# VH-VL binders against Protein LST7 (LST7): the designs that were tried, part 25

Target 1, 242 residues: Protein LST7 (LST7), of Saccharomyces cerevisiae (p53237)
Amino acid sequence: MSSTVISLAHFCDKHGPRIISVTQSAEKGTLGEELLVPDYPTESYCESCLLQFPEESTRSMRCFIEDVPFITTQYSSIRYQLLNSIIKRAFSEETMIYDNMPFIFFDDLRGLNLVIGFKLYDENARGNERRYCFILTVDSRSHDDSMKMLSEHWNFIIGGFDKMIAYIKNIHKSEFLGKNKTVENNLETLNNNAFIGSYLRANKSKFGRNLVSLTDDKFLFVRIHKWNSFLLHTVMNENKLP
Key: E = the ipSAE of ESMFold2; O = the ipSAE of OpenDDE; V2 = 0.75 times the mean of E and O plus 0.25 times the DockQ between their complexes.

## First folded at step 7 (VH-VL; framework fv_anetumab)

Design c6 (from b5 with heavy chain G54Y; at its last look DockQ between E and O 0.01; V2 from the best seeds 0.00; counts 0 for: pae E 10.2 > 2, placed apart)
Fold by OpenDDE, look of step 7:
Structure c6 (fold): chain C 242 residues (1-242), chain A 119 residues (1-119), chain B 111 residues (1-111)
Amino acid sequence: as target 1 above (242 residues)
Amino acid sequence: QVELVQSGAEVKKPGESLKISCKGSGYRFTSYWIGWVRQAPGKGLEWMGIIYPYDSDTRYSPSFQGQVTISADKSISTAYLQWSSLKASDTAMYYCARQPYEFGWFDPWGQGTLVTVSS
Amino acid sequence: DIALTQPASVSGSPGQSITISCTGTSSDVGTYNYVSWYQQHPGKAPKLMIYEVSKRPSGVSNRFSGSKSGNTASLTISGLQAEDEADYYCSSYTDSDTLVVFGGGTKLTVL
């Protein structure tokens, strides 16, 4: 069965392209325990890469929708190498647009991938910006089937990601403005303009910050988990890809 | 100006230990990787490994794993490459270079340290 | 040893354009836009000329350009000058345990 996965990734100042979170579904009627405890290298993340749940000891989250388990983890234990390859490719594309313009690529190894990028202002980041993307991955060798699914659910999927991104941007803006009213203009400019060159070429690299810190929302990844689970469930129920 | 300055040339005998240095200046030393590259006489460039000075995260090429030790002292903006026991085959020019992320490009480069190992 | 494949040598006359190829696999050059090029004069340290396939660092002449097609990256030097005579190395990220790999180098001779 072709598996659909939603990932949140970012371009880390230290590591380059890295996964922050992966939301996956397990088989109906199971607990999905194989997905709860991923084995991943500890050196693969830093403060900026950190998936943080309210319970600090928790590295994964699980919920059930209609008896289907959905699990979010820092990395996928099953698809670690594949997802890493996908995000590295995603961020290697020069045409990546961070204004909610979807980028799609397909190959036999990585399947069909829909990428939507966004940026957040952060004075502690190289170039004063953090770059992120959500990625919908359909792990299938059938390009036609994957594309059909994507086409049929296009507005729903894109709308879903847009809503999530908008939420993140809004809470980040609120947090930022609450602390630094003087930089409001810069925040808006950064969100609207691609400063990719400045990010990579900056001589001054600064401190790592994760999304919880950037948004002051300790439940952010819980929200993302729930939203991604909802999206996956909806897409999977309507199109049972073999 | 961003600059990497390496320690001077070394002449050693087989079996001796050696530690060479690379000092960074003109940038935030802890926020960029430092890579080491070997170039044997008349040969090409060989990636050895990298270190992130902030937390001393270190990655090695499989060819150099266990053969050398890469370290850093962030208090003095200096990275190190060391051997516990030199071989004649270690004779080469060694370069350090700044790297923006773990698989990024190298810029700038140090001037190089020539290590000669002979009986 | 895993290395990118470069021609051993290339030559050109002043004013001409030359291209140096760097061929890898789908695990490196073919998949990622993380190719860089370095110039090295005799007895000198390498200098970054191109990064991320086609981007030029500040201070590098616009005579140097980079591109990629399939598993092959290319460095093009237009308006060849005597000072361009040097060794050129490509590098790329790789999915293997070796994060970064270099090409074997190309000696450019200006005739």
Scores: ipSAE 0.435, ipTM 0.766, lowest interface PAE 1.3, mean pLDDT 86
Fold by ESMFold2, look of step 7:
Order: C-alpha cells, then structure tokens, then sequence
Structure c6 (fold): chain C 242 residues (1-242), chain A 119 residues (1-119), chain B 111 residues (1-111)
C-alpha cells in the first residue's frame, strides 16, 4: 500500500472537520478490493458531509493507471484515525490564514501534509460560507524523504489542486448567480421589501448542501476522483511503486 | 487483447455530414479516455480532443473546437467523431487512441479512418 | 510557444546508435514526466515506443530508450536495424488548453 493519499475535507457547521472523500492506491496488479468500502456509517453525517456519485448504488469509484488501482471513498478504514487527526490540524484558524494558498505541516504522528483551502458562498451556512480543503498526505516518518518527494512535485501538485479548485469555484459562481437572479425575480412580485427581508430571515432554516448541489454538477466527485488519481499516480510513479 | 477498431474509409462531398466510429474491446471501456488524432496527407499528428465515456466529459483542442463533435456510447463501447458539414480541408487520416488520463500517452491506436472530401 | 521541436530527419547505418531530440519548454517537457514517443511506418498507425520519458511498453525492444535533460527529451535507438526506418513523433503534456502537443516528427533513414 502506498503511503501517499489525497483527501477532500470540509468544515461542517454541525460536525466540524469531516472527510468528504479520500483517494488511495492499491498495489500494482491487484484490483484494490480491500479499499472498497460500500458499507460505512452515515448516521453521523449531514448532506453537506456525504460523498455523492451520480449512480445511487455507487459508494466507491475505481480506475486503473498503469495497472495501479486508484479508489475514492468517503473514508479509509485503515487510515480513518490518521486522516481525522490531519483535518483537525488543517482547519485550525492559524493554518487557514491564507485562503486558497498552500501550506505544509509535518510531524511523526501525521506525516507530511500539503493543504490548500478554499471557500464557497452559501447563504444558509454559518457566516455565509462553506470551507473546504484538498490535502496531499505522505504517511511516512521519514521527514527528509517526504520533503524531497514534495519538493520534486511541488509545482505539479499545487497546480493540480488549483485547477480543480478553480473549476469548482467557477461552476459554483455560475450556479449562485443563476439562483440569485431567480430569487430576486420572485421577490419583485411582493409589495413590501421590509416585510420580505424580515420574512426571509424568520423563515430561513439551516440545511446542508452537498458540493454536487452547490455546483449543480452530478459528476463532480467523478471528476475529482479522476483528477486526484492522476495526481497520485504522477507522484507515486516517480518514486517507483514496489 | 486491448484493441480499437475504427469504421472504414469514407469518400464524401463538401457539405455532407459524417460520423466515424471507434470500438474498444479487451478492457474496461469506461475507465479510460478516448482521444482523436488527425493526420493530413503527408503531415504530422494533431491532437483533436478526448472523451471520457463514463460521463461524456469532452475536451477539444482550440484548433478543433466547434469544428467536430466527439461523443461516446458506453453501452456498445464505441466513441465517435462527427462533422455536420465537411470541407475539402477535412481530408485526412483520423485515428482514435486510448489514454489513461486526458493528457496521457496513446496506446493502443485504432487502424485509422481515411476521410476524403472532394468536389 | 509550447510547440515541441524535433529535427526533420536523422540517418544512421545498421548497428549504430541514433538519438532523436524533442525540445519543449519548462511548461511541458521541463516540468512534467509525460513525454512519449511514437513510431509510424508508412501507411500504418503510430505505435507507442516510450512513455513517461523512459518507460517501455511490453513488446518494445530494449534497443529503444528514452531520457530527458532540462527541456529536451531524447529517444535513443541502439543497434539500428532496417525495420527501424520510420517517422518518429514525440508528445508531451502541456499546461494549456491544448493539453497534449506532438512534435513535428523526425524521419529516420537507415543507410
């Protein structure tokens, strides 16, 4: 099993930091079935936390690059505690000072982590924003080897995350503008703007919104899976998988 | 054995429509991209675009955007390249090829489809 | 300018080693390890010879090898044989809307 993984996480208004998806590789020449986790606990998730593929029976996504299987799931049964520890650090206010800017942390417990965060506007979220990050994790105690790998792929990894983040933000902006235009058109049928403002605030209810819903892109997590698999393969292939 | 088999040669007139095909076998068709490459007579290779058959995510080279349509029918493991109105300058050999990513290497290649457009 | 530059032709005698260059930029060959090489005989489809700079697919002779240095990738053919006479194309990922670019091609003549 490779020591390098890519995660997408967010800060849930109810649950705090949560993994949405993790992309992992299995050994070359296998099917990677040990990483498929179709049954997992969902009772502690809200809609905003859940990984959502377009086919309802699909809970895991798998592809193959050079006979290496890459699998994306909601959580990793073998790395669950590691990744949950990592995202608690990643969403600290100190760590997230530079929105959409990369930062790195390393320790013997969590390994080497490269984090890029981003925000999406949502009027139903606390503070009108939802916070996300992509994380490349090298699960290794070897600080020097991990930093050497990261330095060799720095521009590639950062560029790759930036491209996916830009895609998400661009599609979200298009959906948001369309929604606001519709809302403003409906509001113009009412006679009293002061009443409308008060009514909307009084009747607003908190609800979770998935990234699929925020972007109106039912294939969003398939795109993330394909892109993260490519990024991982590039990084791991340079290091000659066993 | 992984194989891409393309439809046969075409002789057309300017203004006619055309749809050529590329059928994959011996692998999971929806786990790979299918790219299209043009080679004008006596010229080099030009990347035209690519499709991921699972979700029909399609990308075009800027030179070919709006000039052709790339599509796929995953139920029969087939990708397509289509013109709504052929031009004499469309005369070329057209290859499909499998790619592991939207920009990875091309292996295998189809045998090619020669398209001749003459008035 | 992200076009890949190859010499128009190269020649060698049987048994010699020949190198074909493919020069790009730091936005493609220099940064990314997604250079591949294709052999094309007249009237035939291209055949993958080298991928990811230096890897050979199964069934390709170890006489073919690839490398890169800076912004230039190289295909080396050792022990040149008559059947190696063909056109050779390099290809690379590029950080642009084109995504993939081919070199102009190199005609290899075996004397």
Amino acid sequence: as target 1 above (242 residues)
Amino acid sequence: QVELVQSGAEVKKPGESLKISCKGSGYRFTSYWIGWVRQAPGKGLEWMGIIYPYDSDTRYSPSFQGQVTISADKSISTAYLQWSSLKASDTAMYYCARQPYEFGWFDPWGQGTLVTVSS
Amino acid sequence: DIALTQPASVSGSPGQSITISCTGTSSDVGTYNYVSWYQQHPGKAPKLMIYEVSKRPSGVSNRFSGSKSGNTASLTISGLQAEDEADYYCSSYTDSDTLVVFGGGTKLTVL
Scores: ipSAE 0.007, ipTM 0.539, lowest interface PAE 10.2, mean pLDDT 81
ESMFold2 (binder alone), look of step 7: mean pLDDT 93; pTM 0.950

## First folded at step 8 (VH-VL; framework fv_anetumab)

Design d1 (from b1 with light chain E52K; at its last look DockQ between E and O 0.01; V2 from the best seeds 0.00; counts 0 for: loop charge L2 +3, pae O 5.2 > 2, placed apart)
Fold by ESMFold2, look of step 8:
Structure d1 (fold): chain C 242 residues (1-242), chain A 119 residues (1-119), chain B 111 residues (1-111)
Amino acid sequence: as target 1 above (242 residues)
Amino acid sequence: QVELVQSGAEVKKPGESLKISCKGSGYSFTDYWIGWVRQAPGKGLEWMGIIYPGDSDTRYSPSFQGQVTISADKSISTAYLQWSSLKASDTAMYYCARQPYEFGWFDPWGQGTLVTVSS
Amino acid sequence: DIALTQPASVSGSPGQSITISCTGTSSDVGTYNYVSWYQQHPGKAPKLMIYKVSKRPSGVSNRFSGSKSGNTASLTISGLQAEDEADYYCSSYTDSDTLVVFGGGTKLTVL
């Protein structure tokens, strides 16, 4: 009876790891209204950290798949501390090299977590790059059960994350090329020493930028919501993936 | 090139106020946190708190909440540590250091400001 | 303040390798890879030697290395030299409101 969620997080130049969004389900046949969070978070002034839907006042999104509600919000009211701990650990791992290579970690407190990191070029960020990850969290105290469930859906989840990451990278690349007339450099893998070196590149104004701004796609988080809901529904409905 | 330069040593009496400074150079001062660390004579290092000069977001260790004020003047790239009423137990070396996030590691460090408070 | 536990002192002869331990809890060292190490010579400011458990900043000798296992982080100095004689502090992120905590320090004596 473990619960499963998908998070999108980034490494904020000011705050370090921050959750941008979390997608989770409620019980089949309910409306899931307890998961809707209409209030704007106190972090609303950090542009890069903001979950942004097309309608300014909208701070949660809901859809239904086969009578199961799926809700995307910036945080879970009861899971915020857990998810915050998860991303702080995830971004601290040496295997987080932002090259689309997945990795996992497990402990009794944080459950099983499948992480895939990626980066986007941005001259307004430290080191001219912004770092992100998608995380599938299986909130379970049973390592063996969580690993078995994950192994049965490994290719599906990784493929799903890869598709959304590729979409984001492609529309960001198109927007970047249109504004800067520069061919994207090869996808680079940066190690920790290069990250420290990037603090010395203070040649341009540094400020946070939202993924909506980086992609010029006001529906980006709606697309992420619907895609993550689809991925979760498929994983949680074991009869649809044999 | 990246430097933090602190104000000089201070000798004060109990009850006096004090404001010591930490001037950053060689980097974008408003884009990084400045932390303050205390080292009492013959003792170890103790994290006091941090400030983000870009928006004055300030966090304190519970041990120092209400005992000191951390502030910054971004127009002159300077952070401050301030006491309204010094105690003899405030005698210590005080360091400022740059932090990459609201947590993390300290690099570089200032040279330190020795504060001596008479008994 | 929560302090990370370090031995009060460690000694070694020139050319030897020594290890300094830093023991915390699952709320800090055991979970997060934000452990850093600082060298402090008498009368001087601390200097960053290791960050994120095992990473060396530019200009720090590869004789210094870091690792962790469970709730304990370790700083290893190989090829010990006289100038390595100093106090060494570990530091870590914590889950608490303190955010950052230091160890009590270890005096390294080069015999």
Scores: ipSAE 0.479, ipTM 0.759, lowest interface PAE 2.7, mean pLDDT 83
Fold by OpenDDE, look of step 8:
Structure d1 (fold): chain C 242 residues (1-242), chain A 119 residues (1-119), chain B 111 residues (1-111)
Amino acid sequence: as target 1 above (242 residues)
Amino acid sequence: QVELVQSGAEVKKPGESLKISCKGSGYSFTDYWIGWVRQAPGKGLEWMGIIYPGDSDTRYSPSFQGQVTISADKSISTAYLQWSSLKASDTAMYYCARQPYEFGWFDPWGQGTLVTVSS
Amino acid sequence: DIALTQPASVSGSPGQSITISCTGTSSDVGTYNYVSWYQQHPGKAPKLMIYKVSKRPSGVSNRFSGSKSGNTASLTISGLQAEDEADYYCSSYTDSDTLVVFGGGTKLTVL
């Protein structure tokens, strides 16, 4: 069975392309323990790379939809290298993945991938911006089947990601404006890709905040988990319909 | 109890083909990677490659790419290491080991298969 | 060939504490916390002693501990016993095409 996963990734100023979170589904009727334990890869990641749940000791989240377990972790326990390769490719296509324009690519090893990128302003970041992307990965060798699935659920998937990204941008904006009322114009400039040039020229990277800090939403990753779980469940169930 | 049992010792001549096996038991065979490790006589451990039996995803060390074939039959919980043409330099102990994730620890290990290639 | 660097041999007396070092690069030990240690007695298969730098599998003695600093991982064996005499190998995940790399091995002799 082709496994579908949703990842959140970012371009870390220190580490390059990195995964922040991966939402995966396990087999119906199971607990999905194989996705929880043992632990996911522990890398030397910085503050900006952190997946944070309200409980600081929690490194994963699990929920059930119609007896299917959905689990979010920092990394995929099963296909770590695969996802890393996907993320690297995603961020190599910088001109294509920003401004919520969907980018699709497929290969025999990495399967079908849908990427939607977005940027957030951060004065401590290289070029004063943080780059993120959501990635839907269909781990299947069948291009046709994967494309069919994506096509059938295109509006739903894209709409879901757009809503999620919009939410993140809005709460980030609110947090930013709350601290610096005078910089409202800078957020608009970021949306216009004004900082891309400065980002490429900077030799020294600054270390910025993670998404929880940038949005001042301690439940952000809980929300992302729920949204991703819902998206995955819907896409997976509809594909079983004759 | 989780266990990996490998096939018996092999004595071969240069140019001959060989396929050795590793059978897993006591766990879900399709949910874990299986790695192969070579140990030449009196030498250290060498990582050869890994396979995920669930979908037969296979990764090789560059040193062993094209030199061996790793495969698996999930219906009988067995992984394989195969040579099309053996060399004297292939003389070694070969271990299979379970890898929980696509990362760098193995547990448990098989008992090893000794392969001797001599004219 | 990519390999982690270990001392060829170490020795200690019963009851002593010894440390085996494993030095890599930023592409393996320095960046990733996926260092493992294996014990191998003569004619036997390797046994996992430490994984993820410092975690012990079930059934492994608490005399074995692992740590990491920079690009160097260390295995410490406290209260050395005769049964600890063996070869020890470190291993690490790498971000190269060689996903797993082993050290050259260290022969531990109990005097």
Scores: ipSAE 0.025, ipTM 0.611, lowest interface PAE 5.2, mean pLDDT 84
ESMFold2 (binder alone), look of step 8: mean pLDDT 90; pTM 0.932

Design d2 (from b1 with heavy chain W105R; at its last look DockQ between E and O 0.59; V2 from the best seeds 0.66)
Fold by ESMFold2, look of step 8:
Structure d2 (fold): chain C 242 residues (1-242), chain A 119 residues (1-119), chain B 111 residues (1-111)
Amino acid sequence: as target 1 above (242 residues)
Amino acid sequence: QVELVQSGAEVKKPGESLKISCKGSGYSFTDYWIGWVRQAPGKGLEWMGIIYPGDSDTRYSPSFQGQVTISADKSISTAYLQWSSLKASDTAMYYCARQPYEFGRFDPWGQGTLVTVSS
Amino acid sequence: DIALTQPASVSGSPGQSITISCTGTSSDVGTYNYVSWYQQHPGKAPKLMIYEVSKRPSGVSNRFSGSKSGNTASLTISGLQAEDEADYYCSSYTDSDTLVVFGGGTKLTVL
């Protein structure tokens, strides 16, 4: 069982910090079935918090890279409490700047964590923005081994997160501008009085929106799963951790 | 303006039931948590629990789990705190307050409801 | 057990600055920035003064400020006025609770 995982989280208007997905590996040559979570309670779910695959009944996704299973779920049956603690710290850090600038924290309880935050514009969110982050977690009490892995893979991990974040932001921008042409300058340019006035008048009702809806990409979480699996596989094969 | 208005003071005997209310106005009632906070006479503040009126998601402090019931009626923008059998030790001021997320700040507060339980 | 420790009382003269402490643990104040401060006048509901350690709601005087160092958050009131005489409570998110715990409260006396 690998000590390295990748999470996607956001700051929910209802819940505060919440995990959307976590990608984990199982042992080479197994099917990783212990990591699959086919059913879990969602009766009180928030649309913005959900991991959504193209088929509604699907709660987990699995792929194999060189006979290693990689599984993405919303909740880790093995690491739920650890990851929940990690995201609450991550979103509370003063160095969390949603400009794709990475930061690191470490402690004996939460291990080593590399965090990159980003924002998406959403009229249906309080403050008209939704906040997200990707987190690489090394769940190990060995400071030296964790720091060595991170230093050896820094550019690869950061570059990988940056590419996925750029994809998400670009697809979201395209979806938003296609439906809201009159407000396009609010995302990237100085607002004049006319645009500010129209923007404020067009403020919509507040409710959660899934990341699939924000990007108009029903396969978004499949892409995230495959990309995160690739990143993890590369890191694990080139620098094994205890 | 955002406002929480609570029901009036209550004088009860041990063993009686009670339901007190908290009505929100000036904001989207279903989009924020309502929390309940107890203050015994001359004492500090104790968090009791919260409800999200939009879906009735309800959470309790371990100290109050099973001791009270928190509920809401979103059609009239009102949250409730209820006892099935009051004790003299339930004598306190009870506040409702709005929270932006499940562990967020309390703002605004209701004016409070004094509950007196005496034999 | 999770406890936020505040001094029982603090006093100051008009025009002075005073600081009220709120000490928690590494499982709350020490690790997270979800600390709030509330002012409560006698017979009145609490009022939010500071949230997320140092943020001030609109309508709250610049005389009120918040900070933290290690496991201790602090509320500082500068230019003390008679109307500042009240009880002050801190609160924090904590790992050991689902949501929120309050400190025991501090009575501020303006001499």
Scores: ipSAE 0.546, ipTM 0.792, lowest interface PAE 2.0, mean pLDDT 85
Fold by OpenDDE, look of step 8:
Structure d2 (fold): chain C 242 residues (1-242), chain A 119 residues (1-119), chain B 111 residues (1-111)
Amino acid sequence: as target 1 above (242 residues)
Amino acid sequence: QVELVQSGAEVKKPGESLKISCKGSGYSFTDYWIGWVRQAPGKGLEWMGIIYPGDSDTRYSPSFQGQVTISADKSISTAYLQWSSLKASDTAMYYCARQPYEFGRFDPWGQGTLVTVSS
Amino acid sequence: DIALTQPASVSGSPGQSITISCTGTSSDVGTYNYVSWYQQHPGKAPKLMIYEVSKRPSGVSNRFSGSKSGNTASLTISGLQAEDEADYYCSSYTDSDTLVVFGGGTKLTVL
């Protein structure tokens, strides 16, 4: 079982903080079957919460890097409670910044967590914004070891997340501009969109949109899976080297 | 203005069925949770459960699971709390309240419905 | 048992500052930033006073403030007034059972 996990989470208008995807690694030389089919209540998810792969029947993604299996699922059956607590804390923290500024917190039960938040404009969302974050979780009771690992790989990890977030923002922007003919007004709204505490205000009935819809990229979660797998593999592999 | 208006006080006998209502106004009824809270005479607040009227997603407290039924009619912006067979111990004030998300705060609250069950 | 513990009663004189504590008894109680406080006058419905530990809804007096340290959330009422006499309830969620939990309530008396 991997001690390090990468999650994508969002603040759902219906559910509050929810995990969208979790990328985990299994033991080298195995298939990681235990991670492929998590037992979770699918009814608890809404449209905006959905992890979507190009094939609709696909619920998980697996790849191998140097004989290590990496798996992305909607949630981790093994670490469900842990991750659930982490994302709730992440989205409740006043220190959450949605401009790609990372923040770190440690908990004796929940390990060390690196969080990077970002927002996407959506007129169908409360406050006209969707809130997301990537979370790197080091499931260790050792604060020092976890911090050491993060410090040693800081630029690599942050660079990786920045790249992913930038990509998501760019394709979202393209999708948004494609739908709206008044480019000037929309660009200003997109660039200046900030959380002003109106997220929870009463709105007319609106439909939730998932991240694939917001970006018009059906392969988005495949890409995220690959990015996460690469990040995890690099960080984990280097730490095992004597 | 966002408001929740509950049905009037009820006086019942043990074994009788009851359905009380909570009507929302001033907001999109389908996009917010409605929770039910019990308060026995002179006692504290007890969470019973919640419903999302948009899709009728419902969650119960273990203490109330199977004891009551929470439902909603989104066409008339109304949530319901129902008993199939009342007990004397069901005597209490019942509040409905709005939640912005599943674990969010309750705001606003209904005025409450007093239910009295006595032989 | 997953519970939020409050003192049964607190008292203060007009103009004073009082604090009501709410302590989670389990490590899995959602005590990070999803604590809410409600005021209830006799014969009235509860009113939201504080949410997410320290945020005030519109229309709530700035005399009411919230904070948290460890597993204990606190409601502070400054410049105590007669109208503040009421029952106060804290609430939070539980991570393990996905439940909403209320504290036992605190009766505030203004002397």
Scores: ipSAE 0.824, ipTM 0.900, lowest interface PAE 0.6, mean pLDDT 87
ESMFold2 (binder alone), look of step 8: mean pLDDT 92; pTM 0.943

